VHH binders against o29008. Designs and how they scored, part 29

Target 1, 271 residues: o29008
Amino acid sequence: MDREEIKVAVLRMEGTNCEDETVKAFRSLGVEAEAVHIKQFYSDMIRFEEQRSVFDYQCLVFPGGFSAGDYIRAGAIFSARVKSVLRKDIEEFIKMGYPILGICNGFQVLVELGALPGFDEDKPLAEKPEMALAMNDSSRFECRPTLLKKESEKCIFVKNLKKDVVMFPVAHAEGKVVFPSGKEDEYLERLTSNDQIVFRYVDEKGDYAGYPWNPNGSFYNIAGICNATHTVFGLMPHPERAFFGYQVGRREGYGDGYCIFRSVVDYLEKL
Short names: E, the ipSAE of ESMFold2; O, the ipSAE of OpenDDE; V2, 0.75 times the mean of E and O plus 0.25 times the DockQ between their complexes.

## First folded at step 8 (VHH; framework vhh_3k1k_2)

Design c4 (at its last fold request DockQ between E and O 0.05; V2 from the best seeds 0.00; counts 0 for: pae E 21.0 > 2, placed apart)
Fold by OpenDDE, look of step 8:
Structure c4 (fold): chain B 271 residues (1-271), chain A 121 residues (1-121)
Amino acid sequence: as target 1 above (271 residues)
Amino acid sequence: QVQLVESGGALVQPGGSLRLSCAASGFTFDYYTMRWYRQAPGKEREWVAGISGSGGRTSYEDSVKGRFTISRDDARNTVYLQMNSLKPEDTAVYYCAKRDWEPSGDYTDYWGQGTQVTVSS
């Protein structure tokens, strides 16, 4: 499809406050993007011009920013609402091949929706969550730059990423990737075999390391994963905060986050 | 700071036409749905028309359907209301509004100062 036809929805919900960065990132790439409150997708009590449909868009983003230590399990609350009213639409959206991005708390939402790890292509949303983002091992809010090694070649969000290691900042209290007890090896094998691990935390040498390089204590240093179709992507670090050069201490140009958003646009242009 | 400045109000004869403008600033204009309201003397403020971001969706009050057209120029941060076939009943102060959805799921409306439209023979 033509770039001018591409429209992205960055979902607003209770506690969200960072939607504009993501909208700005997409806009800068020449596509349409807007912040949309989830209520606009299901409420019949709003005027027509305020109403939205999931299918008005070609990409959905669950942003971060609605948990800064004050909100516990915020993703679960929001996911429950979304799931109750938009489950079928989101499932169809995924089946259509349209990308969904979850950043930080948005990753939590995707997990709670059952979209990740999303092993079943025919059932994009599991009935129950199959993984979790738990409290950081440090038991505190972690806010720092992180180095991430690109692991996936199939995830559509990293198709244009040429760098092996990128820098995205983290800001979260519940970012620890955990799998069901006793199933860690099984899940790892499934994720690896289907190339669903997208990013892993690394140190300055590019090696897998523990705290503080792994700020939350995630299993296998996982920072982000995608579903089996590689079109739904959850990431704890914030690529939208590393999109523009000025965000990463550069006067001009772009940061490492640029390639995440550009990859989405390029994917949609070919869709 | 959100600012909305309406202009274009005037005295016109019945059957005449008028184009209102609302210049917006202090927010990313093309991200937001814009609306026109009007308030006649002794009456409550009423919704007239709305246009979503990028102009993909428009809606109108029944009494103005077919006569009024809402549009926007995102490059100029401006929303317009083209009013044709004006009637005396259209006499009112017209307001431009921005609706901001709150995290709670509620919303806040921002208003301009309004512009007077008078339709009289």
Scores: ipSAE 0.473, ipTM 0.793, lowest interface PAE 1.0, mean pLDDT 93
Fold by ESMFold2, look of step 8:
Structure c4 (fold): chain B 271 residues (1-271), chain A 121 residues (1-121)
Amino acid sequence: as target 1 above (271 residues)
Amino acid sequence: QVQLVESGGALVQPGGSLRLSCAASGFTFDYYTMRWYRQAPGKEREWVAGISGSGGRTSYEDSVKGRFTISRDDARNTVYLQMNSLKPEDTAVYYCAKRDWEPSGDYTDYWGQGTQVTVSS
């Protein structure tokens, strides 16, 4: 499709918009992008001109960095609302091959929806969550740069990624990837065999290491995974906060996060 | 602090044209859908037109469709309403609005002072 036809929805539930790096990232690539309150997809109280369909868009983003000062577990509440009113639409959206990105809290939304690890192409939303993002091993909010090794060739979100190791910042208290007790080896084999592990935390030498390089204690140093079709991607680090060079201490150009968003646009232009 | 300043309202003859402007400040303008409303004396405020933060989607109330055009200039933080083929029923104070959604799913609109459009015959 032509780039000018591509529309991205960055999903929201709060009544204010803080600076939204995700919307700005897509718009800088020449793609229509907007913050869309989830009620715009289903509420009868929304005026017709404000109503939206999930299928008006070719990419959905469940963002991270919800409004400062929120005490509510926004990711869990967001997931419950999506599941109750949009489940079938999201399933169809995934089956049509359209990308979905979950960043930080958005990764939690995808996990709680059953969209990740997403082993079954025919049932892209599992009945029950098959993994969790648990409290960090440090028991602290971790706010730090992280180094991430690209592990997937098939994930559409990393096709434009030129470097083997990239830097994205993290900012979370519940980022520890865990799988069902007693199923860890099985899940690891399934994810690895289908190229579904996208990023793993590494140290400055590119080696898999513990804290602080793995800031949350995630199983197998997993920082991000995709589903069986490689089109639904969740990660704890924030590529949207490493998109422009100035966000990462560069005078000009882009940070490593640019390629994540560019890869989506490139994929959609071919779709 | 959110500030919206409408301008361009005037007295015009039926069939005439006007261009309204709304200068915005105090928020990241290009992230927000901008809307025009109007209110005739003694009437309820009614929606007229809207334009998405990207500028790619526009929408209009049926009675103005084909006559009014909404646009935006993100470099100047300004939204416009081009009004053609004006009718006496278009007489109203025109308001520019920014909508903030609340966590409950409700919303609050921020308004300017408005600009008076009078179409007299």
Scores: ipSAE 0.000, ipTM 0.202, lowest interface PAE 15.3, mean pLDDT 84
ESMFold2 (binder alone), look of step 8: mean pLDDT 83; pTM 0.830
ESMFold2, fold request of step 15: ipSAE 0.000, 0.000, 0.000; ipTM 0.100, 0.099, 0.173
ESMFold2 (binder alone), fold request of step 15: mean pLDDT 84, 83, 84; pTM 0.839, 0.832, 0.838
OpenDDE, fold request of step 15: ipSAE 0.000, 0.012, 0.012; ipTM 0.274, 0.298, 0.274

Design c5 (at its last look DockQ between E and O 0.01; V2 from the best seeds 0.00; counts 0 for: pae E 19.6 > 2, placed apart)
Fold by OpenDDE, look of step 8:
Structure c5 (fold): chain B 271 residues (1-271), chain A 121 residues (1-121)
Amino acid sequence: as target 1 above (271 residues)
Amino acid sequence: QVQLVESGGALVQPGGSLRLSCAASGFTFDYYTMRWYRQAPGKEREWVAGISGSGGRTSYEDSVKGRFTISRDDARNTVYLQMNSLKPEDTAVYYCAKHDWEPSGDWTDYWGQGTQVTVSS
């Protein structure tokens, strides 16, 4: 489809305009993007001109920081609302091949929705969560730049990423990827075999390392994963805060986050 | 802080035209849907038109369709209402508006001071 026809919804719940950076990122790429409150999808109290449908868009983003904090409850509440009113639509959206991005708290939402790890292509949303983003091992809010190694060749969000290691900042208290107890090896095997691990934390040498390079203590240093169809992507670090050059100390150009968003647009242009 | 300042209101004859402007400040203008409302004497404030912050989607109340056009200039942080074929029933104070969500899930309305439009022979 034409770039001018592409519409992106950055989903929000009650609260602030923390999604502005993501909207700006997409708009800078020449696509239409807007912040959309979840109530616009289902509430009868919303004016008709403000009413939205999931299918008005070709990409959905669950942004980070929309809850003014990083705790699992926010993600759970958001996911519960989405499930209650948009479950079928989201499932169909995924089945149609449209991309969904979850950043930080958005990753939490995707997990709670059952969209990640998303092993079942025929059931994009599991009945119950199959993984978790737990409290950081440090028990602290981690806020720092992180280095991520690209792991997936199939995830549509990294198709244009040529660099092996990228820098995205983290800002979270609950970013530790954990799998069901006793099933860590099984999950790792499934993720690896399906090329669903997208980013892993690394040190300055590009090696896998523990804290502080792995800021949250995630299993296998996982920073981001996608579903089996590679169109739903959850990431704890913030690519939207590393999109423009000025965000990363450059006068011109783009940061490493640019490629994440550009990949989405390019994918949709070919879809 | 959010500020909205309407201008362009005047006395015109039936069949005439006016262009209202609303200058906005205090927020990222191009991210937000902007709206025009009007309130006639003794009546409740009513929605007239809206233009989205994404791609310029427009909508109108039925009574003004085909006569009014809402537009925006994001570079100037301004929303416009071109009013053609004005009728006496269009007489009202016209308000520019921006809405935000509150944590409670309710709307917060930001209004300008309004501009008076009078259509009379």
Scores: ipSAE 0.000, ipTM 0.265, lowest interface PAE 12.6, mean pLDDT 90
Fold by ESMFold2, look of step 8:
Structure c5 (fold): chain B 271 residues (1-271), chain A 121 residues (1-121)
Amino acid sequence: as target 1 above (271 residues)
Amino acid sequence: QVQLVESGGALVQPGGSLRLSCAASGFTFDYYTMRWYRQAPGKEREWVAGISGSGGRTSYEDSVKGRFTISRDDARNTVYLQMNSLKPEDTAVYYCAKHDWEPSGDWTDYWGQGTQVTVSS
């Protein structure tokens, strides 16, 4: 489709604070993007001109980042509201082949919705969550740059990534990727066989390493995964905080996060 | 100055119950996630439970799930750990902790001096 037809919804609720960076990133690429409060999708108490449909958009973003230290509560509330009012619309949106991005708390939302790991193309939302983002092994809030190795060739969000290793910052206390106890090897095989592991934490030499390089203790150093159709992507690091050069200490240009957002636009232009 | 003071530790028999308290001062309490840790003799300090700044989400180490309950009273700046069905393996010094979170990426740990829980006949 033509770039001027692309619309991106960056979902917000009380307490979200990274929607502005995400909206700005997409707008700088020449697409229409706006922050959309989840009530705008379902509440008849919203003025008519402010009402929205999920299907007005070709990309949904579940942002992360809360300035308060209450990521546990805010993420759970956001997840519960998405599940109660948007589940069916999101299922259809995925079936239409449109991309969904979940960043930090947004990754938690996609997990709770059953959209990730998302093994079943015919039923893209599992009835119950098949993974979790648990408390960091350090028992600390981790706020640091991370180095991420690209592991997927099929994920639409990394198609245009030029580097093998990128830097995105993290800011979370609950970011440890875990799978059901006793099924870790099974889930790893399913993910790897379908190219669903997108990013893994690495050290300065590009080697898989423990803390502090794997800042939360995620199974298999997983920093981000996509679903079976490679169009729903969740990650704990913040590419929207590494989009512009000034966010990463450069006077001009872009950071490594640029390619994530550019890849979405490129995918939609071909769709 | 940040202060955390644990209390309520005691000697109890297996199967008994205790309620630990952590009185907090020197910071805006309801802004921060609070956590309980424990350190058994000869072992490293380990995480037990956590509760968000508003109290909406709790999490627990697997061996205490269903037996321990973390809660908070933001008006009184206090975190609680209700410990039921106590086992000898729960014997430890229990600490509450505050981890400062800053957008700048700074992380500092504040600990109380601990309260001793001993589960023995």
Scores: ipSAE 0.000, ipTM 0.111, lowest interface PAE 19.6, mean pLDDT 83
ESMFold2 (binder alone), look of step 8: mean pLDDT 81; pTM 0.815

Design c6 (at its last look DockQ between E and O 0.03; V2 from the best seeds 0.00; counts 0 for: pae E 14.5 > 2, grease 24.3 > 24.2, placed apart)
Fold by OpenDDE, look of step 8:
Structure c6 (fold): chain B 271 residues (1-271), chain A 121 residues (1-121)
Amino acid sequence: as target 1 above (271 residues)
Amino acid sequence: QVQLVESGGALVQPGGSLRLSCAASGFKFDWYTMRWYRQAPGKEREWVAGISGSGGRTSYEDSVKGRFTISRDDARNTVYLQMNSLKPEDTAVYYCAKHDWEPYGDYTDYWGQGTQVTVSS
């Protein structure tokens, strides 16, 4: 489809406005993007002009920081609301091949929705969460740049990423990827076999390392994963904060986050 | 080898009109969608308008719809932006852009140097 016809919804909830960076990122690429409150999808109290449908868009983004400091609970509440009113639509959206991006808290939401790790292509949303983003091993809010190694060749969000290691900042207290107890190896095998691990934390040499290079203590240094169809992507670091050059200390150009958003647009143009 | 050179920027009063031009070279111009962007002081660059290379279909950002018109002259390898009913909020550096899209390739956006548009009384 034509780039100018592409519409992206960056989802928000009450009291949040941190979605602006993501909206601006997409708009800078020449696609339509807007912040959309979740209630615009289901509330009858919303004016007609403000009402939205999931299918008005070709990409959905659950942004980071939208939970206004109550990250876990807000994410859970957000996911519960989405599930209650939009589950079927989201499932259909995924089945249609439209991309969904979850950043930081958005990753949490995708997990709570059952969209990730999303092993079942026929059931994009699991009945219950199958993984978790737990409290960082440090028990602290981690805010720092991180280095991520690209692991997936199939995830549509990294299709045009040629760089092996990218820099995205993290800002979270609960970013530790954990799998069900006793099933870590099984999940790892499934993720690896289907190329669903998208990013892993690495050190300056590109090697897998622990804290602080792995800021949250994630299993297998996982920073981001996608679902089985590779169209739903969750990551803890913030590519939207590394989109423009000035965000990463450059006078001009783009940061490493550019490729994430560009990949989405490119994917949709050929969809 | 791709080159884009914007021109036509000026200081105009609110309600005024201005026509920007972008001269393109180094690629087969008529094959590509051309776009205008703008960047206001302290703000991120934003998309303004686009015109397709295949048939000249046009699209616009909501805030400029009805006021701005994008067009192209393929014989001159030039894309234009006619701006009418200009507002102070239209003040920005305006950029012409070519976006390369090649699957599995190195994706590159090409920009001109920009031209300053200032709308002030």
Scores: ipSAE 0.006, ipTM 0.242, lowest interface PAE 12.7, mean pLDDT 89
Fold by ESMFold2, look of step 8:
Structure c6 (fold): chain B 271 residues (1-271), chain A 121 residues (1-121)
Amino acid sequence: as target 1 above (271 residues)
Amino acid sequence: QVQLVESGGALVQPGGSLRLSCAASGFKFDWYTMRWYRQAPGKEREWVAGISGSGGRTSYEDSVKGRFTISRDDARNTVYLQMNSLKPEDTAVYYCAKHDWEPYGDYTDYWGQGTQVTVSS
């Protein structure tokens, strides 16, 4: 499709007027992108000119930073609303091959939806969550740079990545990837064999290391995974906060996060 | 504090053209749909046109389609309404509006003070 036809919805449930680096990142690549409140897809109180369809868009983003409180599991609440009113639309969207990106809180939404780990192409949303993002081992909000090793060749979000190790910042209290007790080895084998592990936390030498390099204690140092079709991607670090060079201490140019968004645009242009 | 300031209203002859501006401040302008409304004497306020936060989607009331064009300049936080082929029926006070969403209730609209457009014949 042509780039001018691409539309990205950056979804939210919060009423606060916050800067959204994700919208800016896509717009800087020449793609139409806008913040869309989830009520615009389903509420009968929305004026006609503000009503939206999921299918007005070719990419959906569940952004980070829409919930800051340790006292609210915003991802679970958000996913429950999406399941109750948009489940069929999201399933069809995934089956049509359109990308969905979940960043930080958005990764939590995708997990609670049953969209990740997403082992089954025919049933892209599992009935029950198959993993969780738990409280960090430190019991603290972690706000720091992280180094991430690229582990997937098939994930559409990393096709434009030229580096094996990238830097994205984290800012979260609940980012620890965990799988059901007793199924860790099984899940790891399934994820690895289908190229669904996208990023893992590493130290400066590229070695898988513990805290502070693995900032939350995630199983197998997993920082991000994709589903079986490699088109639904969730990660705890914030590529949108490493898109422009100035966000990562450079005067000009781009940070490593640029390639995540560029990869989506490249994929959609071929779709 | 959200502020919207309309300008560019004037007296014009039928068939003439006019460009309205709405300067916006106090919010993340490029995230919000911006709209123009108008209110003629003795009538209720009616929607005229809207433009999405990205600028890629526009919509128009049927009576102004093909004559009016809404646009936005995100660098200047400004929405425009280019009005061509003006008719006496277009005489009204024109308002720009910002739509806001609340997580615990209804949405809220913000309005400017309006700018008078008069098409005399």
Scores: ipSAE 0.000, ipTM 0.263, lowest interface PAE 14.5, mean pLDDT 83
ESMFold2 (binder alone), look of step 8: mean pLDDT 81; pTM 0.817

Design c7 (at its last look DockQ between E and O 0.01; V2 from the best seeds 0.00; counts 0 for: pae O 14.1 > 2, placed apart)
Fold by ESMFold2, look of step 8:
Structure c7 (fold): chain B 271 residues (1-271), chain A 121 residues (1-121)
Amino acid sequence: as target 1 above (271 residues)
Amino acid sequence: QVQLVESGGALVQPGGSLRLSCAASGFTFDYYTMRWYRQAPGKEREWVAGISGSGGRTYYEDSVKGRFTISRDDARNTVYLQMNSLKPEDTAVYYCAKHDWEPSGDYTDYWGQGTQVTVSS
């Protein structure tokens, strides 16, 4: 489709505040992007001109940025509201091949919704969660740069990625990827065989390493995964905070996060 | 059912040592990070130490670093807290905890009954 026809919804509700960077990133690439309050999809208290359908958009983003004091509760509340009012729309959206991106708290939402690990392309939303993002092993809020090795060739969000290792910052207290007890090897095999592991935490040499390089203790150093159709992507690091060069100490140009957003635009132009 | 049972709490003089144990059952122990917390009278429960499910990485709150050592024995489903150079401010009920996601797909905090450590001067 034509770039001018692409529309991105960056979802928000009370307490979110990181949607601005994501909207700006997409707008700089020449697509329409806006922050959309979740109530605009369903509430009868919304003025007609502010009402929206999920299907007005070709990409959905679940951002992070909940207040520090309500971090865990806000993510659970966000997930519960998405599940209650948008579940069927999101299921149809995924089946149509449109991309969904979950960043930090947004990754937590996708997990709770059953969209990730997303093994079944015919049932893109599992009945119950098949993974979790648990409390960091350190029991600390981790706020730091991280190095991420690209592990997927099929994920649409990394098709434009030129580097093998990228740097995105993290800022979270619950980022530890865990799978059901006793099924970790099975789940790893399923994810690997369908190219669903997208990023893994590495050290400065590109080797898989523990804390502090794996800042939360995630199983297999997983930093981000995608679903079976490679169009729903969740990660704990923030590519939107590494999009513009000035965010990473440059006067001009782009950071490593640029290619995540550019890859979405390139994918949609081919639809 | 998940069960955590702490033991080893006692009355100790300042500068003394104690070893706490937490026996775990009802889950696959070596998959889960285990943690120790403590709660002094009139204070909130606070984190003390943690050890990852692989048994490799340990973490400590700054006030106990260098004095306390967390360890685990996966064959016996037991986590330990070796407490050395004890101070009166270490007086608390000590709890073993499991916070990791369970096969049921929920976030559940599991706690033991606690064991009293008293450092009297």
Scores: ipSAE 0.000, ipTM 0.301, lowest interface PAE 13.5, mean pLDDT 84
Fold by OpenDDE, look of step 8:
Structure c7 (fold): chain B 271 residues (1-271), chain A 121 residues (1-121)
Amino acid sequence: as target 1 above (271 residues)
Amino acid sequence: QVQLVESGGALVQPGGSLRLSCAASGFTFDYYTMRWYRQAPGKEREWVAGISGSGGRTYYEDSVKGRFTISRDDARNTVYLQMNSLKPEDTAVYYCAKHDWEPSGDYTDYWGQGTQVTVSS
């Protein structure tokens, strides 16, 4: 597709407006992007011109920062609403190869939807969540820059990323990747064998390290993963806050977050 | 170094046909979606057509649908624009383009020098 034909939906809930940075990022790349309230997809009380369909878009984003307080609860509520009215559409959307991005709370939503780790290509949304984003080991809200090592060569969101290590900021209290008790090794093997680990936390030397380099205590230092088809991607750090150069202390150009969004556009141009 | 060289532009009468070519070098041609743009005097450059690097899916702006056909020969690193039923409104400099992504995260659109297409009676 040409960039002018590409439309991105950044999903939002009541009272939230943190999606602006993500919308701006995509628009700067020359694609159409808008914040879309979840109700626009299913409510018959919405005016016709405000109604939306999942299939009006080629990319969906569950942004970060759309919840306050209990992030897990917020994510669960959001996912439940999406699942109740859009489950089939989302599944078809994924099967069509269209990308879905979940950032921070959005990652939580994808987990609750059963989209991640998404081992089953034929069933993009599991019946029940198969992983969790738990409270940080520090039991506090972590807000800091993080260094992430690119791990996946197949994930479309990092397909064209040339840097080995990127800097994305984190801002969360519940970002600890956890797998079902007793199944950590199994899940790790499955993720690794299918190249689904996308980013891992590292220190300034590029080495895997604990706190504070791993700010939340995630298993295997996992910061982001994708599903089996490598088109659904969730990560805790915020690439949208590292998109423009000025966001990362540069006078011009782009930050490391640019690669995430550009990869999506490039992928869709070929799709 | 990336190079794009357009050719085939000419003066034609309304209803006539032209075939533009763009010879590409300096990059892995089949990886990129190739595009044709045009710029008429006093107007902004506008997208005309595109052909993907994956399967050769084609896209057209509404004003040229049914009249223009974009194609590519990956073996020759060339993209083409077959223009039929030309109209005076099609008069413009036509440009071939691709995108490039730098390791720094920056990107640049690469353009040829363009080829002049003039449709006039």
Scores: ipSAE 0.000, ipTM 0.233, lowest interface PAE 14.1, mean pLDDT 89
ESMFold2 (binder alone), look of step 8: mean pLDDT 81; pTM 0.822

